# Ledger of designs, part 8: VHH binders against C4-dicarboxylate transport sensor protein DctS (dctS)

Target 1, 216 residues: C4-dicarboxylate transport sensor protein DctS (dctS), of Rhodobacter capsulatus (Rhodopseudomonas capsulata) (p37739r437to652)
Amino acid sequence: TLAHELNQPLAAIASYAAGGLNLFDQPEPNLTMLRQAFEKMGAQARRAGLVIRRVQDFVKKRTPQLAALDLSEVLAEALSITAPVAREHRVKLASLIEGRIPGVQADRILIEQVLVNLIRNGVEAMAEGPRTGDDLTVRLARAGAAVTIEVMDRGPGISDAVAASLFDPFTSTKSEGMGMGLNICRSIVEMHHGSLSHGPRAGGGTVFTVTLPVPQ
Below, E stands for the ipSAE of ESMFold2; O stands for the ipSAE of OpenDDE; V2 stands for 0.75 times the mean of E and O plus 0.25 times the DockQ between their complexes.

## First folded at step 2 (VHH)

Design n8a (from n8 with S53T; framework vhh_7nfr_2; at its last look DockQ between E and O 0.03; V2 from the best seeds 0.00; counts 0 for: pae E 18.7 > 2, placed apart)
Fold by ESMFold2, look of step 2:
Structure n8a (fold): chain B 216 residues (1-216), chain A 120 residues (1-120)
Amino acid sequence: as target 1 above (216 residues)
Amino acid sequence: QVQLQESGGGLVQPGGSLRLSCAASGFTFSHYSMSWVRQAPGEGREWVSSISTGGGTTYYADSVKGRFTIARDNVKNTLYLLMDSLKSDDTAVYYCAAGLYDRSYEPHYWGQGTQVTVSS
């Protein structure tokens, strides 16, 4: 349902934009209808913002509820939620699930939000600068006593200066007023006894790695 | 300081075997896909093999498929290349690299290389 609630205003924006361009292309454009198209697009953008804000407020108030979790299902939902913004920026989302992935003890809602935030940040990085390809890939694999989730973009990468403050609350929360900061994502992962790290992606871009322990 | 140090090269007869190692330090080894790239005398660089960060996916150039095996040990921060059924055409300097290597992309870190010579 969350994907549906976000896709509705995004589809409406696309429709009003197409209609506005058709009106603009006429020999005598109706400026009143053009203004209405812009106003409708703005209203739908605000509606999408309210949906995101409600999710953020829910996550902030939630205490972790650890249960057996199938990470492949959570990844599929996160990809569905982020697909419209990826499509808008012509980023191809892909997943790579390596072998059989054991269940982990985690809060589905909190982990889903971490994945959505990491994917969205990768898409934004690829949209804002030079990119070395159009694919953002999420790799899910077992590494010994842990499962790793690697969110790999093809953006310009992270400079050493930016890396020093990457999880600073002041820099992580100012972008667009959407999603959660990387500092909150790291805190969520650490509450699950895992870790969040980053490094260069082979061939250019950035990889963020979530590591979660396998119960044994 | 980032270091990739290859070892295990040498002289071998055709049909022989060698095991190359690459010891990594100064970066988080387990966060990188790793590659072997070779360069024959007077030639450009040729991609040989790559392995995913967790080791679950391996890739091979057609020229070495079935003869070479790539592996990694994320506890020892070491990359390996087991080379079997060596041919004269495999003579080259072999480089360890952090990242994938293909037409469009360069690895982020490179080793110094180790010489492999296949001769009778």
Scores: ipSAE 0.000, ipTM 0.104, lowest interface PAE 18.7, mean pLDDT 80
Fold by OpenDDE, look of step 2:
Parts: sequence; C-alpha cells; structure tokens
Structure n8a (fold): chain B 216 residues (1-216), chain A 120 residues (1-120)
Amino acid sequence: as target 1 above (216 residues)
Amino acid sequence: QVQLQESGGGLVQPGGSLRLSCAASGFTFSHYSMSWVRQAPGEGREWVSSISTGGGTTYYADSVKGRFTIARDNVKNTLYLLMDSLKSDDTAVYYCAAGLYDRSYEPHYWGQGTQVTVSS
C-alpha cells in the first residue's frame, strides 16, 4: 500500500536519526559514521519524495471515471475505513446530511480517498494538540449548483503562517505528520472541477470543505 | 437536550422475534444516519446495523445479516430494528446511536439501551 511505501523510508529516517544521536552522545563521536547516517537519512527522504510524486503523477494523469455517485454512500464507507484511527485517538465520528443531496458525476474511488484523507487528517489534528471537543463531524449539503462536503475537526486550528503552505506535499501542522494527503486531495477535487478550502470551525477546530458541481 | 430512548427489549426464546424502537428528540433526526449497537456482558460494543438519513441504504454486521432489518420513520423521529431468528449470542443491551457506522468509534449520540435476552 501507499502507506507502507511511505512509512518504510520514514521509519528508516527515524532510525538513522536515533542512531546518529547515539553516536553524537558518545565521548568520541565517529564523524564518519555520523556523516553516513545523515546521508542515509537524506536518501530515504528523497525516496519518500519519489513515492509521493508518483502518487501525484498518477492522480494528475488519471482521467476520472465519472459515474453517478451517491455521496452519502461514499461517506459511510469513508467513515468505516477511518473508524479504527478515530477510536485509537478517542474521536467520535459523526455525519450530518442536510436536505436532499443530488447525485454527482464523480470517480468513487478518488472521492472516497479524499474523504478518508481529510477525516484521517482531522483525527490526527485532534490527537496532536489541545482539542475543543471530541467529535469529528462530516457535513453533506447542497449549495446551489454544487454539493459541499465539510470535514470538521476539533483540533487546534490552522495558523495563518501554516495556511499558506498547507497543501504543500511535505508541509504538516503536526509534529510527526506529513501534508501530502491534502495536496492529493486538492488535485483530485480539482480534477472533478471542484474546490478544496479550509477555515475555522465555530467553537474551535478546522473545517475542510470539498465543493463538487452538480451535473445539469 | 438530545435524547435517544430505546424500547421493545425483553426475554425471548431462541428462534423468536423482537422489534426494537428508538425515539429521538433534541436534534434533527432526519439529518443523521442512525445505527444500532449492542453490548454483551463482559464484551465490547458491537456495531449491528446502520441506515442512511433517508432510509435508502442499510448496512448490517455479518452476524445479523438476513435476520435483522433496520428501518426509520423520519416523520415520527423513530428508529426500528426488527430482529428475527434470534440466537443466544444476540443477548445484549441494544443501543440506538446517531452517526455511527462501525464499532471502532463512538457515536455522536446514543441512548441508555434496552436489554434483549435470548434464552430457552
């Protein structure tokens, strides 16, 4: 899986870093070994970058297989997929569907991936810092000629400084996380002629909003 | 205040049937997917079934597929669970829940539960 492919080089980086620190703490640090550790870390980071680029290229080059899609079903599936990580971090997942939601012409797999990524990111945001609540809520609603999917967390929010680079592949608001998921999400949504935005959630947290057009 | 109140539980023999009801208030019922979750003594919570906001889509745990039927009435703000062909393993406290699709996370809202006992 993509996750495995990314976790491997990241784990290696962490291991080399730990090893390097141990070397550094020795009375006579071996500078050659330290250099090698840093070189290896760099190599693994580049490898991780290649994996991310591969995924991005795949998404960019893939023509979405558009079909009539019930977003409520996709949402249910995404919630099921993310349920384990939510439990791990004691996050309550909830869905809110307002009114009749029209069908959209979309790629089920890609849209599911977007929702999974956004939900996971929200859960992780709630896990990494102070939270204003214990719920992550996904809201599905019609907005004129579009449908909106709002993934609303109760995390620490996003500062203006981080907001500018939020969708960069290696940018993360989390100490141990990566922001490559948001970049992919944006690409997928844009492929569907939609938009991905973020803003503050009332009472605390962040709202990521996916907007998809409704076919005429 | 959000309230979910389950009813319809009781003692039944194996092979018997029960109908559970959940009366919802204090929130917009029709905006939430609803679920049933059960907890047997000494065990964790187990997801049983879910239904979409409009009732068009239903989901079931493998353990209850073909035996249980979930339904809802958005006018009455009521969730139902029809339980047929009950087994001893179905013995549990059954909870009505909002916004739950899997046992691996906590529901947004849930009730106090109703006891279902299947015994000869």
Scores: ipSAE 0.000, ipTM 0.247, lowest interface PAE 13.7, mean pLDDT 85
ESMFold2 (binder alone), look of step 2: mean pLDDT 85; pTM 0.869

Design n8b (from n8 with H31Y; framework vhh_7nfr_2; at its last look DockQ between E and O 0.02; V2 from the best seeds 0.00; counts 0 for: pae E 24.1 > 2, placed apart)
Fold by ESMFold2, look of step 2:
Structure n8b (fold): chain B 216 residues (1-216), chain A 120 residues (1-120)
Amino acid sequence: as target 1 above (216 residues)
Amino acid sequence: QVQLQESGGGLVQPGGSLRLSCAASGFTFSYYSMSWVRQAPGEGREWVSSISSGGGTTYYADSVKGRFTIARDNVKNTLYLLMDSLKSDDTAVYYCAAGLYDRSYEPHYWGQGTQVTVSS
């Protein structure tokens, strides 16, 4: 899978770094082996970069394959995918499904990737700065002719300066692994005739809101 | 490549009839709701009629109810608009549009339009 392909070079880097430190601590370090460890780390970092570019190219070229989609199932999968990173940063993932959520016409793969990226963005924000709590909650609700998906973190929030460039394609992604920026997420949502917005979370943090229309 | 191609427009006298066709290709036609939208010179686009993806439900603007009939053929991938009792204010370019939603949202695909002119 694409996530597995990215985790492989990252795991290899960690392994070569640990091995390199062990070699460094030997009474007579083998400098040839130490050089090889550093060279292999560099090669794996470049391989990770190629995987990221491949994912970006896939999303960029994919025409949405629209089908009836149960957003509750997609959310459950996105939470499962992001659970290890959330545990690593001591973030509690939660979901709140309010009432009956009607099906939407959407591409499951693309919407899943949007949710994964938004959740990882929130986890990263909570890991990088002060928190107002440890919970990241994703709320599904119906709002009239639309369904809303709110990804609510407890990070420091978004400054006015950051908000001005938030969807700039030249802004680096905050998520490790999958290199999908918020500009791509917004494009995917707009291809589904929805919108992606952001605002403050009551009690601190940020809410990213995906809005998708319900067929009438 | 997605294409919607309208045909059947032309000049007609008031009280006359026309049948518009829209041939669709490059996407799964039966998955989309289809609409007719018209635009008179110097005006915004006006929704005219929509039909559900399976053809079971039809919708009409009040200005055309009882005079226009929308239909689709999912085997031929063709959308139709039968226009009866035409009036001068029906003069417009008529566009075929495909989307997942009617009336509330921008269509995903648009045709190039066909001119309908109702003149005495």
Scores: ipSAE 0.000, ipTM 0.075, lowest interface PAE 24.1, mean pLDDT 78
Fold by OpenDDE, look of step 2:
Structure n8b (fold): chain B 216 residues (1-216), chain A 120 residues (1-120)
Amino acid sequence: as target 1 above (216 residues)
Amino acid sequence: QVQLQESGGGLVQPGGSLRLSCAASGFTFSYYSMSWVRQAPGEGREWVSSISSGGGTTYYADSVKGRFTIARDNVKNTLYLLMDSLKSDDTAVYYCAAGLYDRSYEPHYWGQGTQVTVSS
């Protein structure tokens, strides 16, 4: 999986960093070994960057396989996929499906990925605290000639400063996170002639809104 | 495939009580809000009640508030509606639906319904 491919170089970086720190703490640090550790970290970081670029290129170049899609089913699947990570961080997942939701012409795999990424990001935002609640709620509704999917977390929110670069590669709202997932999400949604936006959640947190057009 | 099957309907006298059940399958039940909607003969659909995915929040139409109680068992994938102090005006086919609804919304998925008749 993409996650696995990214976690490998990141884990390696962490390992080399730990090793480097151990060397540094020695009475007579081996400077050659320290240099090698830093070089290896750099190499692994570049590797991770290549993986991300590959995914971005794939998404940009791939023509979505559009078919009639029931978003409620996709949402159910996305919630099932993210249930374990939510439990790990003591986040309660919930969904609200409001009204009759028309079918959309969309790529099931890509839209599922968007939902999984947004939900996961929300859970992680809540995990780092402080949080204003324990629920991450996804709302599915019709808005005129479009369908909206709102992923609503209870995390710390997004500052104006962070908001400006929220969709940039490697932008992180967290001390240890990467914002690359949001960039990919935006690209996928735009390929479907939709939009991805964010805003504050009442009572605290963030709302990410996916808007997809309904076929005429 | 999403399936919703209602049960527990029947004939009851005014002031009586009924408990409806809805067996759900084909989706992750515990993550979806659920609702009850009813339709009387010759009338439109009327939203009755909704409950959040975890059961922590409930919603009621004004016409049933204080008399009906919505509940769910996420282990059994079952939705319930306890109806107390039933009135003749409560006579309708009651449908279970996946999703959160209010008076302005129609069900996304719903079952075949169960008949509730309140009569002397």
Scores: ipSAE 0.000, ipTM 0.245, lowest interface PAE 13.3, mean pLDDT 85
ESMFold2 (binder alone), look of step 2: mean pLDDT 86; pTM 0.874

Design n8c (from n8 with S33A; framework vhh_7nfr_2; at its last look DockQ between E and O 0.01; V2 from the best seeds 0.00; counts 0 for: pae E 15.4 > 2, placed apart)
Fold by OpenDDE, look of step 2:
Structure n8c (fold): chain B 216 residues (1-216), chain A 120 residues (1-120)
Amino acid sequence: as target 1 above (216 residues)
Amino acid sequence: QVQLQESGGGLVQPGGSLRLSCAASGFTFSHYAMSWVRQAPGEGREWVSSISSGGGTTYYADSVKGRFTIARDNVKNTLYLLMDSLKSDDTAVYYCAAGLYDRSYEPHYWGQGTQVTVSS
């Protein structure tokens, strides 16, 4: 999986960093070994970057395979995929399916990826910042000729200054995170002739809203 | 005030059947997907089944597929769980919940639960 491909180089970087720190703690640090550790970290970082670029290229070049899609199923899958990270950070995931949801013509894989990314970002926001609550809630509803998917976190929110660059590549409100996920999400949604927006959640947090058109 | 009240639980022998009911009030029942979740002694909560707001789509955990049937009556504001071919491993407190979620998720609303015991 893409996640696995990214986690491998990142884990390696962490390992080399730990090793490097251990070398620093020696009475006579081996500078050659330290240099090698840093070189290896750099190589792994570049590798991770390549993986990300490949994904971006794939998304940009891929014509969506549109089919009748039950978004409730996709949502269930996305929640299952993100359940481990939510548990790790003591976030309670919930979903609300409100009203009769019409089928949409969409690429299942791409829409699933969007939901996973948005949920993960929400969980991370709740983990790294002050929380206004413990729940991340996803709401699926019909809005006229469209369907809306709202990913609602209880994180610190997004300032106006950050909002301006929120969808830019490599921009993140997180101290250690890459904001590339939101840019990809927007691209995917736009390929489906939809829109991705964000706003404040009542009581605290952020709402990311995916809007997809309903076929006539 | 939102209320979910489960009923229909009890003691049953392996291979037996039960029908659980959940009476909902205090919210627009027909607007929400509904779920059943269970918790066995000493174990965490386990998602059992869910049904869409209109009842057109149903979901089941692998452990209960083919044995359990979820249904709803939006006129009566009632959720049902038909449990057939019950096993000892089905012994748990069963909760009615609003929303779609897995065992690691929290519903917006849920009841006090009803005890189901499968024993010879």
Scores: ipSAE 0.000, ipTM 0.237, lowest interface PAE 12.2, mean pLDDT 85
Fold by ESMFold2, look of step 2:
Structure n8c (fold): chain B 216 residues (1-216), chain A 120 residues (1-120)
Amino acid sequence: as target 1 above (216 residues)
Amino acid sequence: QVQLQESGGGLVQPGGSLRLSCAASGFTFSHYAMSWVRQAPGEGREWVSSISSGGGTTYYADSVKGRFTIARDNVKNTLYLLMDSLKSDDTAVYYCAAGLYDRSYEPHYWGQGTQVTVSS
């Protein structure tokens, strides 16, 4: 349904762009019609942006229903959900659970969505370009008073310039412009009193780290 | 082999307009966010604009916001930059670049560049 609501403004943009380019390439272009084509493209692009922001705001407005949660079970489900897209891009999904992982206070639905989005993000980063391996590994471990979930891909990594805007709502909306961006993932994790960070993976690629507190 | 070929640059007067094109081949264009990056004489590379892989969202540097429009055609595998109200500060070589999916990574592929000169 989201795809349907976005396909309307996208189709309009494509139509106005094709018409505008045809007008632009004429020897004596009608400038009034050309201006109108650009104005309509802009309006439809803003409409598409509003649809995307509405979805993002809906997720951010959800108040989490915290309950004791087994992160290993949520991870298994997220890997199952993302297996088809990983297979499509010939990415090998793996998990590594280090020792005993205590339960955390979390909203299962929201944390599952974060994990799915981070895994898909890593799989798509590994598609279509140089990669340092075919494995995307999710590592679940305890670090003192917290549990860490590391989503480790083998893609090209993140430059310093790109890192500065990584969590901007408009920077990470690559998957058809509809997905849950990194800014929303960070908001969800922060609603759980945790953090979302990133850094290089040893041997190449990127690690996104979700940190969630262990109840005292 | 992967190719990104820019065209449409040239000499234009201040306040004028140009339309840049970037033809892409050798990779799945619709899976990449695309960017325009420019380099003025004696300067480092400056990010100008980006567009998501599906074309649904656009991003602009503050220096060009409101004057430049990025667009793409995933059927023709072509990226565009419509530049209005050009200033002498916009003089640069403009490169198209292919980015990564769902993450803002440094671009995988770079074009050859097209010169834009705003003078007279």
Scores: ipSAE 0.000, ipTM 0.126, lowest interface PAE 15.4, mean pLDDT 77
ESMFold2 (binder alone), look of step 2: mean pLDDT 86; pTM 0.874

## First folded at step 4 (VHH)

Design c1 (from n8 with H31W; framework vhh_7nfr_2; at its last look DockQ between E and O 0.01; V2 from the best seeds 0.00; counts 0 for: pae O 14.1 > 2, placed apart)
Fold by ESMFold2-Fast, scan of step 4:
Structure c1 (fold): chain B 216 residues (1-216), chain A 120 residues (1-120)
Amino acid sequence: as target 1 above (216 residues)
Amino acid sequence: QVQLQESGGGLVQPGGSLRLSCAASGFTFSWYSMSWVRQAPGEGREWVSSISSGGGTTYYADSVKGRFTIARDNVKNTLYLLMDSLKSDDTAVYYCAAGLYDRSYEPHYWGQGTQVTVSS
């Protein structure tokens, strides 16, 4: 933890100070060893400073706010946000909520961004490539100890060659150039102790599956 | 081709107000959460506020809660920051960012910044 990382250089400083005092109290102090003690003490003080700066930089960023989240509400918002562009590209957005979906502990704005990004990817895939249908469907379901969110497009699918680099941080999203890749979606989902995977959709296209754990 | 252009900064006395705007182009603005991030002289970047893609969810740093309001207009592709009761320590360059500036999400696009100086 931070306390451990900071206590290490502080303990070293205390140790070198004690050793230096012992040397100083000798009948003929060894000035070379005293100099070395001060040099090492200075090095550890600089190390402590770097640890503090790293923490200060980190705390200046937003902290994710995990709370009980209704995924149906977030899905409805994500579909609303993406509807105009989907309509422009002749993509029919649909949702399928199977049974009662329990709340998950999640950050609303981060999960909404994941859903928007996955729906965006599907719409863009259907707009630019050959499509096998006109619908993009998002399915919510409970599977044991997890809730699954499946974003299913009717685009050209993902070849085995493309799949290997799909989550590469250096790979750009189609149509946007440098931008919002699936790597960010994966990072967000993993921060929530879930997973993001993909596979072929029955009848053609791709399904992206987000799994999020349910509390107990 | 992606561009974020801030405006509305300036010099204001303590207790004053400013309205910052960020005009977005070259990407589908409505698909991104947006953030305001500031950098004071000699300091690192500090998150100020974020707004969800649809505008229904907003977040504020503790230092600005109750004084600042973040808003967006997805038809005009514009992000706003309304700043009331400005204090000397609000002096900073304010950046518009596409995406969140948090521990799990790095913004994808940044503006050039607009200077806000609170001084008497």
Scores: ipSAE 0.561, ipTM 0.823, lowest interface PAE 1.8, mean pLDDT 85
Fold by OpenDDE, look of step 5:
Structure c1 (fold): chain B 216 residues (1-216), chain A 120 residues (1-120)
Amino acid sequence: as target 1 above (216 residues)
Amino acid sequence: QVQLQESGGGLVQPGGSLRLSCAASGFTFSWYSMSWVRQAPGEGREWVSSISSGGGTTYYADSVKGRFTIARDNVKNTLYLLMDSLKSDDTAVYYCAAGLYDRSYEPHYWGQGTQVTVSS
């Protein structure tokens, strides 16, 4: 998976960093080894960058295949895909479908990817703590001539400072997950003539809202 | 194909101002953090400034903080560097770079550079 491909180099970077720190703490640190650690970190960072670039290229080159899409099905799939990571972090996934949801004209693969990414980001945000609860809830509803998908976590929220760069690559203050891929998510949603926004969740946490137009 | 083309360099007196531009093509500009890096003769590359993909966050080296301003136009796919109060030590080839990090020390893409010379 894309996540796995990204996590590998990132984990390596963390490992080299830890090793470097250990070397640094020695009474006579080996400068050659320290340099090598930094070089390796750089190499892994570049590797991660290449993975991201591939994803960007994929999104850029892929002509969306728009078809009538049942978002409830896509949501179910996305929840299934993210269930293992949610369990790992003691997060309870929940879904709420309010009313009759009209079909949208969308690319199933791309929308699924957006939901998976948003859910994972939410789970990761909750994993870092503190939490205001244990549930990540996805709400699907109709809003006039659009459908809204709200991914609601119970994480620490997003500060104004972080919000300004939330959709930028690797601008997260968190060591893991939050913000990763959000720029891609936005691009995908905008490609569908929708919007991706965020805001505070009542009681604590963050709500990411995907809005997709309903065919007229 | 990916292309970064710098412009706006030249000869200027100390205390003067220049505005550099970098025209980007061949990649999704708005997905990348952009940076300016400079290299003086006989010296290594020095990071100057970076701006996040959305333009919401800017970063500056201590040597240029308060004097230089980085900006971008994602509609025009252009990166800018406004350089005020220029000093002789600012003399270098200035490169435009595209990366995925806020400070792109190892960017994916580089320009050819534009010469900036500060001399009386």
Scores: ipSAE 0.000, ipTM 0.244, lowest interface PAE 14.1, mean pLDDT 84
Fold by ESMFold2, look of step 5:
Structure c1 (fold): chain B 216 residues (1-216), chain A 120 residues (1-120)
Amino acid sequence: as target 1 above (216 residues)
Amino acid sequence: QVQLQESGGGLVQPGGSLRLSCAASGFTFSWYSMSWVRQAPGEGREWVSSISSGGGTTYYADSVKGRFTIARDNVKNTLYLLMDSLKSDDTAVYYCAAGLYDRSYEPHYWGQGTQVTVSS
């Protein structure tokens, strides 16, 4: 599996390098396409670096500790943890808990980290780009046999290019781990038999949706 | 730059106690869950304990439950491991790790480790 994961970025690098040399050898080289070739090579080199780092960090880790968890309690803690940074960036944190929220089977440490990472991502997006408002709202609701947690920011949104690689650790690394944080968040939610998705927020911004099953 | 610096290791007798510290710098400590991981001679790394970013939840490996206590101080950016009733099997290099840590995920940051040796 290491060979497979490294073969893909290495093959891509070789292809972009060959294409770039062909462009360079034209009588009138297209500089825009040359720049694109170099940019794509750089992205694949970073991707290969992440694969190597994963191999170097081979570690026996704890098994997730699933237990009954009150999501409203962990949301309150995540909001408390993130409040100082939100205030620093003039972001108003809010929560909306709709109805009675049943417990879920989850590892509290892992779910708290997911919420903190998603809230931090939204606060930083609102701080570092154009924003359509000052509120970041986390909505907690039951949807049939599942509970949904929507982290809704008012930042600039996610471009289609970024969306295609959002959960890829090799192309989504930003500011020392936000890209890794989203990939890790998705994996944690999937280990809980849920899903992590994203989409546009009405009126501007991004919504990240965590869906977790309710035990029967 | 990001640093995690462990201290407090050393040589102790069976039944003794140690307190490990991990000083964090170069990142927002309070946003990260923290873990202790150990590596005995000739073995892979083994998870020991984890604590939530706010400090309200702790987990322990069965091998250390009841003997070890994890704590954090988000004002001083320091993680602790209080080790009581130490056994020869606890001999290892102990690492501090920041971020989500389980069998499927890599922590964001690792320390350099501190040696704990339980002799006799």
Scores: ipSAE 0.012, ipTM 0.518, lowest interface PAE 8.6, mean pLDDT 80
ESMFold2 (binder alone), look of step 5: mean pLDDT 85; pTM 0.867

Design c10 (from n8 with S52Y T57E R103E; framework vhh_7nfr_2)
Fold by ESMFold2-Fast, scan of step 4:
Structure c10 (fold): chain B 216 residues (1-216), chain A 120 residues (1-120)
Amino acid sequence: as target 1 above (216 residues)
Amino acid sequence: QVQLQESGGGLVQPGGSLRLSCAASGFTFSHYSMSWVRQAPGEGREWVSSIYSGGGETYYADSVKGRFTIARDNVKNTLYLLMDSLKSDDTAVYYCAAGLYDESYEPHYWGQGTQVTVSS
């Protein structure tokens, strides 16, 4: 995955930094080895930059095939795709469709990837941390001139510190690459003139909200 | 009512610099990706640059990479285009647009444009 490709150079940078600090703290630091550590850190930082540019180019260069999209159908398929991983981690997937949902102009494959990614992230959050319940619910509703998709997990929630940098790929060094996946979701949603946000879920957990405009 | 108002255009010599601004009102600016699109006399529209709603992702046409910088201030509802090392080929009317612009996407809203002329 792309997250894996980005985490590798970031982990290497952290490793070289730790090694450099150990050398620096010696009574007579080996300056040649310290220089080499910084040189290797620089090379890995440039590699991370190339990975990010590849992601940006992929998102930008894909020509979205916009068509009238039935979001309830796409949601059903995303839930089907994620059902095995949810079952493995004892997470109950549910959907709640409130009222009649108008069609949106969107690329089916890209929107499905967003939903799958957000659902998988919620399941993994519930699997790895303390959970306040067993359900992950996706709610679909119309709000004014937009359709909203809310992916609601029962995981540990997001701290204030993490919330401030959640979509910043340069700050996130999470082992699973969750931050990279969220940034890709944001990019796809933005290509559709929508928005991606998050907040706390009533009763514990996190809500990720995707809004997509309806044709006016 | 949605309004996008460009400013900062003018006459500049080759190698010079200009800073374009676009003041937005009537919509939730922070929710929109923003673009700069230009049109030279007798030619079609050419995409110049785009910036995503949070400002973290920017994209540039190959013709302006390394010379132009797009930026936004979501508190002031303002979009910017900082243009360095201007060339005669950069002469065009520059339009501010709310939304992405490419072969698949048309912006939701357009400004009136501001003229940039690069000549000796």
Scores: ipSAE 0.000, ipTM 0.126, lowest interface PAE 15.5, mean pLDDT 77

